VHH binders against F-box protein At1g48060. Designs and how they scored, part 22

Target 1, 365 residues: F-box protein At1g48060, of Arabidopsis thaliana (Mouse-ear cress) (q9lnf6)
Amino acid sequence: MKPQEEEEKNENMARKRSKSSSSLSIPLDIATDIFLRLPAKSVVRFSCVAKHWSSITTAPYFTNSFETRPNLLFFFKEADRFFVVTVPKPNRRPNESVSHTSSQILDSYQTPYPKHSCFTIKTESVHGLICFQRGTKPIVWNPTMRKFKPLRKPDKSWESLTVFLGYDPLERTHKVVAMPCDKASDECRILTLGSADQESWRTVKTNYKHHPSRGNRKNNYGPCRCINGVLYYLAEIDRHRLIGKFAFLGHSNVKNSLPMWVLEGEKKGEWSTYNFLPLSHYDRRLEFHFKLIGITNDGELIYVPNTVFKTFEVIYIDPIRKTFSLVKYEGVADKGFRQRNGLGEDKPLRGIQYSPNHVETLLSL
Key: E = the ipSAE of ESMFold2; O = the ipSAE of OpenDDE; V2 = 0.75 times the mean of E and O plus 0.25 times the DockQ between their complexes.

## First folded at step 10 (VHH)

Design M2 (from Db with G56S D105E; framework vhh_6qgx_2; at its last look DockQ between E and O 0.02; V2 from the best seeds 0.00; counts 0 for: pae E 10.3 > 2, placed apart)
Fold by ESMFold2, look of step 10:
Structure M2 (fold): chain B 365 residues (1-365), chain A 122 residues (1-122)
Amino acid sequence: as target 1 above (365 residues)
Amino acid sequence: QVQLVESGGGLVQAGGSLRLSCAASGFTFSDYAMAWFRRAPGKEREFVAAISSSGSYTFYTDSVKGRFTISRDHAKNTVSLQMNSLRPEDTAVYYCAADEWGEYESSWYDYWGQGTRVTVSA
């Protein structure tokens, strides 16, 4: 598909969902899509509603996960180049319900990109890396080092796959997890980045035959999150949708299997609908001009404009504290930026993809 | 079942010529870009030349431009590398590789031949 067609489709889907889904009760299967993107701190704030969240929020790994300042990364293609921009997340201003600020971008650059790669099917940014695919070949991207690294196909017989990216805080290594997505399987492939063994795929058994759910990939909601060495993702068993998880800790043992937990089945009735106020609650005019693209590690909803022409504004909403922050980022989309980057001056930027929670890393790919 | 078999290597005096050939089987040849890589003793494998699946586009590393010519024959499922004006620095094991979308880096290729040795004497 053309980037323009993908952009229009995403905008239409965002408008449809923003009209009806946020201020009303959300069906459980849609709520699970949203919960996969919630940071651990947001889970703590919801603990007054569902006490099973309290057991997660008291684990030491929550405190270990929040040492790093994340940024918003966005990127788009023009001709045969990737344009990459990093903008800072605004400082949370305690006791300020509404704020309007301006900020400078942190960085921008152009880079060549691997042709025939699908950049709308990508992982979240995990400790500074993003993974996407060319066919069934995973490609790891380090936006900080401006490098792309293709990985060997996990299995040459697979005609389709879903790729996840995780991070093991004990080993301080990234893990790439690949699963077939055209049929249920109890096997997956795991590859550790940066290993001295030339980065080979290891077959690992899961506790159940399943396959990952596609989720809502087109709207940057992502089907997974990695929290303190545990990968959480949507999956299907017997046509039921559930939350699967991998714990990377201890996977270097002798056996080739990792535990998988079915949270919906293990905690009967413990997942519930959470109501978030829609963007229209804060300003009805914004509802049709902005779309939800994700959630920060601090639990803020991120809305970006449907069209980026002369200015770039981002809205951050803390749905629990009910705070609203609009940040105008200078040095993006204006005439100067377009001239420096050889972009057209009278047309909207197209095909923009976003990665919230991006942390810079010097990892050599 | 995919098989790439190189041939045509040997010993040649500087300034001479060699023609390498790679026979391909086990896949639909017309769907694949083909490439030659080489590895000199003690060095890493490097890109030499590639040809698109249609044969319409060819790519060469700078050091071989004008001296080497890559071609393909869809009727025989072969890719060839004509090497002219050979130099001692061209001494290497030459590998045939296949990928659906030709690339300059060897890590993108899943299918490789066993290699054929080319030695260029001064």
Scores: ipSAE 0.005, ipTM 0.339, lowest interface PAE 10.3, mean pLDDT 70
Fold by OpenDDE, look of step 10:
Structure M2 (fold): chain B 365 residues (1-365), chain A 122 residues (1-122)
Amino acid sequence: as target 1 above (365 residues)
Amino acid sequence: QVQLVESGGGLVQAGGSLRLSCAASGFTFSDYAMAWFRRAPGKEREFVAAISSSGSYTFYTDSVKGRFTISRDHAKNTVSLQMNSLRPEDTAVYYCAADEWGEYESSWYDYWGQGTRVTVSA
């Protein structure tokens, strides 16, 4: 009964080839390049998957290099939910004076928010961030990251204040600027986001006492605009609207004209006043249903509906070229949208706020 | 639970005065702007007056400017509307409302009272 059978068993164990999972380590530069070309949503997702990827996507060199096309962002609250929708601005059709087009939404999500919170927009989107105000406290929001950062009151003694959001292109930092708005003042508080002391307000004095506008939620372009690192805002000095280093891109509600201040040449800081045609010039019926909410970077006026029920349409007007574009955005406020988001069918969407020229940022707040 | 309870409504003759009060509870009163709205028979709810969270800033609808005064008491968590020189057109149900900012549009206010009726006779 021959001993031979024992030997064969031993050999087979050896060839467990350590499949060294050659973790194809993508070089950092290549990985960076790839991520810079991905949608922001995808980048955020990848950051959650691996620590190594997170280290790349959270690095200042990456976050500063990440750029997206400007879009229209709008949001609203329903009960304890905050809804956020991003829609694209259509491309201009240079050969058409009047156009009607349809577009799809780019992104939509909802997030819970605390009860007893008010999200009043104070500024346009500034390099991907939006500033809100709760009473005397600012809130900075990154829509891409879905993060809110409440800030401390800039001054304990201030009873009424306005807040602006700016971006310093040299320092590559966001700055929150706060000023009293109940009286004329030469005081300003500035908070730099991303600083070691994120809650420290720096005091700055202006050369004159002025009364900045607080703005409102209705038919408001916004109290402030940041252009190339300069904040332009509406303020009163001795009952005169002064366009200081901070100039207002504003309009007066005149029934038959749209008077606007336009910055002529970024370098010279020269302002001109123009009277543009009102929305009623294009269609008399539209003026009752739409409101001006801002201007695109390329100079088109943005009109949005006063009430959003079953459809969502936006009007873009080039006041210089006298072009009119009506864009219907599919998948917004319709039955499908409402069902997907658990919204009722019988009520209009309420309290919609808009942020034109929104770009995505991966900045961590 | 957030509660706004109005009081002080009633019948008054034209040219008379009335003081409305609203007691607030269930939230940080000092963080909220307070406002008064009114709804007249057959009309929509309209803005009357608002006061900032600190009480330093007030604003009014044009029709009540110089006649109505909004004020607040932080110690008592109350907002008041002193109405002088009342007119028949001021007849309405008056509502107290709260918002963290304060605006002219009712759709932006998060909290509302049940209202108090004011009737001004000719």
Scores: ipSAE 0.019, ipTM 0.433, lowest interface PAE 5.2, mean pLDDT 82
ESMFold2 (binder alone), look of step 10: mean pLDDT 85; pTM 0.875

Design M3 (from Db with G56S W108Y; framework vhh_6qgx_2; at its last look DockQ between E and O 0.32; V2 from the best seeds 0.00; counts 0 for: pae E 12.9 > 2)
Fold by OpenDDE, look of step 10:
Structure M3 (fold): chain B 365 residues (1-365), chain A 122 residues (1-122)
Amino acid sequence: as target 1 above (365 residues)
Amino acid sequence: QVQLVESGGGLVQAGGSLRLSCAASGFTFSDYAMAWFRRAPGKEREFVAAISSSGSYTFYTDSVKGRFTISRDHAKNTVSLQMNSLRPEDTAVYYCAADEWGEYDSSYYDYWGQGTRVTVSA
């Protein structure tokens, strides 16, 4: 039986092998451009798929170029889980003095929460990083990368300290600044993130002995603000002298006014004090249910609920334009959210902490 | 498991003194501020005193300033409240609590003791 049939089978097998999967190698520049346009979550996912993509997304040129819109980030713990939610700031409606709108969340996730640990936010998000403080130890967190970096105590002798997070736009580095707050001191410690495997605190002296503000967990998550590489924070030299360029939302016990320091002109470093109307001016009922947590980059005051149960609403007030915006965020704290996340229905969410002006960064800690 | 165990409560006459103690376990004691709260009959829980993680910074509610002293022992993982010049209005169940900062608001404290009863007679 005829030898000819065997030869045809061998030729057909040879043709199938040569489909060289021309791995369409996307040029580096094109790939970079594509990734820069993707959501951070997508970029992170792609980086896990291929080493080649990871090399692009972890490169300094890429991480430094990756920019997102500022949003509101909040987080809370439940049992052994850490919940993180990002919600968008609504666009301003210039023609409406009062608005009620609804919005969807941008992102949410949960991660294991370390046992017997607490995280207290110290600053708003600074170029995508958040600084916590646990006792005398700082912790830096990248919400996008879901990574925490515990830092060493800045000084062994310090018993009470405050921590600030800044960003140097020239060096393109994050810096953690620590100062004692129990006594007047002219000493600070600075740690530059990403510089070496062994991060060390550098000692810097200030021009004056002063007491920096520790902040208030309840009403003020940002005793310090970083503007164009400069840290502005509230400090007392003498009970009567405010030292430093303060962007401070001070709750003065004055029931009828909200005092704020406003940086006038980025170049001149001039500050003006303004007394704005409290939340009660807009609606007296709201003052009992909402608390001020900070200010957006565009100058809107952010009020969040004291207690979150079935709904999550945020109030944005432009104190200059005297505009009021209430935003209901769907998919937060509601039945669906709770079910998806395995949370009970009968208890309010507790211990929610907020970080305004949050941008995403792909920086590896 | 995190545990805070209070002791030292009891009956005392007005003008007398008591020393409360709280033994902490199950967490890094040196990383946490410690506080005392109290709940009087028919009243809400209120802040009494707190001490920083390292022990150098203390703060008190106004009504106990000059009379009460909070302290801590890192070697023993204990926090104490020395109460002098006790008044009938100091009668309450006293609770030990742990927090990162030592806030006035009890809602921020994650760890609580079972409480110890202090009764001040007129």
Scores: ipSAE 0.038, ipTM 0.476, lowest interface PAE 3.9, mean pLDDT 82
Fold by ESMFold2, look of step 10:
Structure M3 (fold): chain B 365 residues (1-365), chain A 122 residues (1-122)
Amino acid sequence: as target 1 above (365 residues)
Amino acid sequence: QVQLVESGGGLVQAGGSLRLSCAASGFTFSDYAMAWFRRAPGKEREFVAAISSSGSYTFYTDSVKGRFTISRDHAKNTVSLQMNSLRPEDTAVYYCAADEWGEYDSSYYDYWGQGTRVTVSA
């Protein structure tokens, strides 16, 4: 059975159950199994239909069991609206060294957006959540559930901080780490996300006073990454880089190789350097129209267009296998999308940011 | 409403100095990074300098490093650009811009001034 056919049957059965007598109800275990195999947007839709279904989809067992494939999230602002689009990562790279395909977006939505709020310079998506800040107030965002949760300030006396988001796969909890960033410090605050502990910051001393690096609006892959319960981030001690460097800022300057520090074995904390071939090696014309924004968990370089006007194309490059994939995503930036969302067709989308490796999560904030 | 008003432009001989000022209103100044961009006749607008919202970090395009200094005054809600050792190549209309994070690419800035003209004669 096709997923869409299964979804349609389940939706029809669920609506009949909402209106039917108790003698026609499906068993809870069967309903749970059905929901676990649905796309996240279908699960959210069913949660809006009845409180009974919402009870199933918000239960810890369900939330912890729900799995989705990593995808690419992008978002932008227009006037007083904030737009969010989720596109699927392409299937496994084809045996062909060069591939051009098309794909549909997974989801899109909009929310109210105050003109002075922004979602620039943030951690990568970590197990479905994104953490950013406004001033010294951290904000956690679940793009799948379309919810934002401002957290209490880690310390009212801090005038400047940066936040990082991590995930402990054994405890299945997210951790928000806040550090002062205006001077070297050996003190940070850690908050474990969850109903009981969402507002409780604990103080942790580090082995060294250091100065964490801030992210850059153009640099969506951020200055940190969480791998197997270990948060890695860029920092400075006495003006010396402690961990490694990102590639240069998102200027138009293009090199034959892009230096990037590559982690060698998470448990050892050892570092190595690897130089990647530039985009122009694969197609010289593309170097002027695309920029590098990150890398997938599978090691693919992700290039996005500098300007998103009427089409949206993304390039995925595997630098080890030397493969090139261009994917045109349908259902975004085109005339239909712009009309449905009240956007003009005569100008590029503005303020676009990207978060690779986004998985859908039903975690309630 | 947000307003950025540049001042201090004018005509100056090569090797001279000018100080540009930008008065900001309609937003919380301390939440925004401030930048200067310039546009020479017949050229695209280019980044010149930026200063973080706290004032702790400054950024410059290579051609102006060591000659230009960006600064901000939180009490007066102004950002300034001290331009020393001016060259004819610095002739342009200079624009003040604001963004919460500070970027090198002009397309990311939502708030712009009308510009002030700087002419550097040989």
Scores: ipSAE 0.000, ipTM 0.151, lowest interface PAE 12.9, mean pLDDT 71
ESMFold2 (binder alone), look of step 10: mean pLDDT 86; pTM 0.875

Design M4 (framework vhh_gefurulimab; at its last look DockQ between E and O 0.02; V2 from the best seeds 0.00; counts 0 for: pae E 10.5 > 2, grease 24.5 > 24.2, placed apart)
Fold by OpenDDE, look of step 10:
Structure M4 (fold): chain B 365 residues (1-365), chain A 121 residues (1-121)
Amino acid sequence: as target 1 above (365 residues)
Amino acid sequence: EVQLVESGGGLVKPGGSLRLSCAASGFTFSDYAAAWFRQAPGKEREFVSAISSGGYTYYADSVEGRFTISRDNAKNSLYLQMNSLRAEDTAVYYCAADEWGEYDSSWYDYWGQGTLVTVSS
């Protein structure tokens, strides 16, 4: 068999191998559907693999459709590292008044910590974004995308201001609202995120001169709530009238009660006061070790440890149903976590901040 | 060099008022939380009040309603207005700064030298 026939066979085998790379092109609709069902972390990873996938995952129709369950986000600084941890909210157990459970973390990562920066939380997570304030400058953070967007000062003349983060469900846009807090004012500045003019603050006048109340870290990390596109916040008008649309946990001089102020109906402007049982009612030992940080969307009070050493537990209390749930989260602050992340064993985690009701968003800042 | 310098301490009668000031230099003060701590003779240093970079305020239970913490970022200054002073408020008051604002003094990076407040009849 002549040498020429072997060369032709080898060329034909080489040609047959080249045709079969049929790039399994997944139709756009199918790809979209698949990505919508994936964890955010996975979607982000896939977006880095191919440009065509990135085009899908960055499209407004996709980012607007991407939804996740609300979880608890917390973050802290260690040296030049910024740690971010997501823990799942437990499911309610309707038949148990008291429960002790364990859960794993959903996600954790670290990023370089910018020098000379302060990331004091100002707002709860609003549709996946968190707003910080460094002095008079707001910073918007997307924990899912691990991106920070510093914003310009809303007004050059303002020496002290507070910022709120809202979401407009009609426009499907995030809005940052800034108001002076050192004096009563009828002026606010609004910046719409994602707009072509992202750097322009719009001036809006309110009906009354007021100043937003400053939050207290001991009681609440978020002095503002955004519900259905409306910002509810505590403000003072002429020293005596609190104008807010939403329920606030108040300060009571009464040692054994947690007062909650609830605005009953937009039209009547009537406030109701509810006294909830303090944490000590459920377990007296816990009152000195846990602090209230907020309320879940479904109405549970969230208590976290004052200091985090070797374990991380969160208490969820339904004040209406009078249910108590203690959740131990494994993989946080424990020996394994510390070793994996190069953290010391004998030191508490420093400066932990919490953001309840956190959802993931793929929004590009 | 980072410096915090307290002023405004002195002798005051019970029920009186005093305003402490802290001047910060050598860093971007507006980016930091600031706090007041105090140490009475023979006692441990204790938290008095803190204010975040964003203006959130914190108070010890013992001073809540009587003391007011404030800051002027343009002047790189921290203030503590102390009203209705009591004998138990007698202490050296320290200004401190931290990136996060902690209740625990052990986490603060910058400290002043302190100013003495004496409440006595």
Scores: ipSAE 0.020, ipTM 0.482, lowest interface PAE 4.5, mean pLDDT 82
Fold by ESMFold2, look of step 10:
Structure M4 (fold): chain B 365 residues (1-365), chain A 121 residues (1-121)
Amino acid sequence: as target 1 above (365 residues)
Amino acid sequence: EVQLVESGGGLVKPGGSLRLSCAASGFTFSDYAAAWFRQAPGKEREFVSAISSGGYTYYADSVEGRFTISRDNAKNSLYLQMNSLRAEDTAVYYCAADEWGEYDSSWYDYWGQGTLVTVSS
């Protein structure tokens, strides 16, 4: 088969292969291109049924090249199971300022929930990964690959910590950053994922003794943002709270507007403010039944229902284009979903968490 | 300083019994889950058994019914009673501790150096 393969490069897909199983194949570069364009669940499924395809989809070149559009991740715990649902970003029509549509979920699955684990404190989704804390032990989650990876404690002497997840665009690596949060410190720990030394925390000194703010369990918002390789977070220095390079998004106690701090210059620390129209501008009744959970990479505000019982609807508002979109997602919370997942039909789903801007990644944890 | 020290390994014939011990120090043992893992030559470390801080026990399918895990918090000790031993139980057995009892070895922060168990006819 070697002599026949030399001049079949680039044209191997259309022509008949030899009838020997040792000579039958799709060229690797063509198969790679095909897999790179498939949804992540299809890539995972094909990898499970053939060793040859698993070799392609686990290779570093493939995992570094694979990408998808951002989606909204929806997850919750019920009993001893952990449920994950992915819903697509809505298709906007340029000529409509208000729309009501239905859409199908992209994927859902369940997995056994790790015993005695709590996933109520999490990072944002950063290049397809999410980091949780179990006490002082960080846990990295790849929802696409359905894998959790616990990390060593950053420091055994720390009584509490805050974990951040970032992405270094030059190295193309994720960084996990840990800081003590019960006392001011001029040290933090950094661990690089996806390297031979990913179990090794290194110490980095900061210019000031400080500590980050803990996550707010009432609002369930993450305490930081990673923007172009820079982590921004709330901190305390000498008992004073500082908002320096933090893009503040979320619920505030200001009644007449939604305050938002937007970073305009990353190195200078420039900030600007803008007041967006509240949800009641579009429909007064919706404000009491929906809550703001975040913003898409395209600048759309995302509102989710306070409770999810038989239907799941999400509101997307573009405050620049002044558009409103309500999307009813089919295939979640309804009778079919509950039956497939062994869930009761007479009560709301509980403990729901959301991660906007989630991209799929094949990174192996 | 946290230390876990295993003892009680040795050579035994198939069908025999051994009792492993693990002495814990440097932490409040009663607040921790504790576990046994084993590693045969050339193989990955595998879960054997765990006991939560509250006393709930867990066993790998391959040892359930033959092995019994227990703890004595007054003595800061973890035990593994191994009965009906088989040749495939030959391995280095490790004691481990974690605040939460998990099946995956990567979750455990504290480990002993291991004790060798050889089952040979």
Scores: ipSAE 0.006, ipTM 0.278, lowest interface PAE 10.5, mean pLDDT 71
ESMFold2 (binder alone), look of step 10: mean pLDDT 84; pTM 0.858

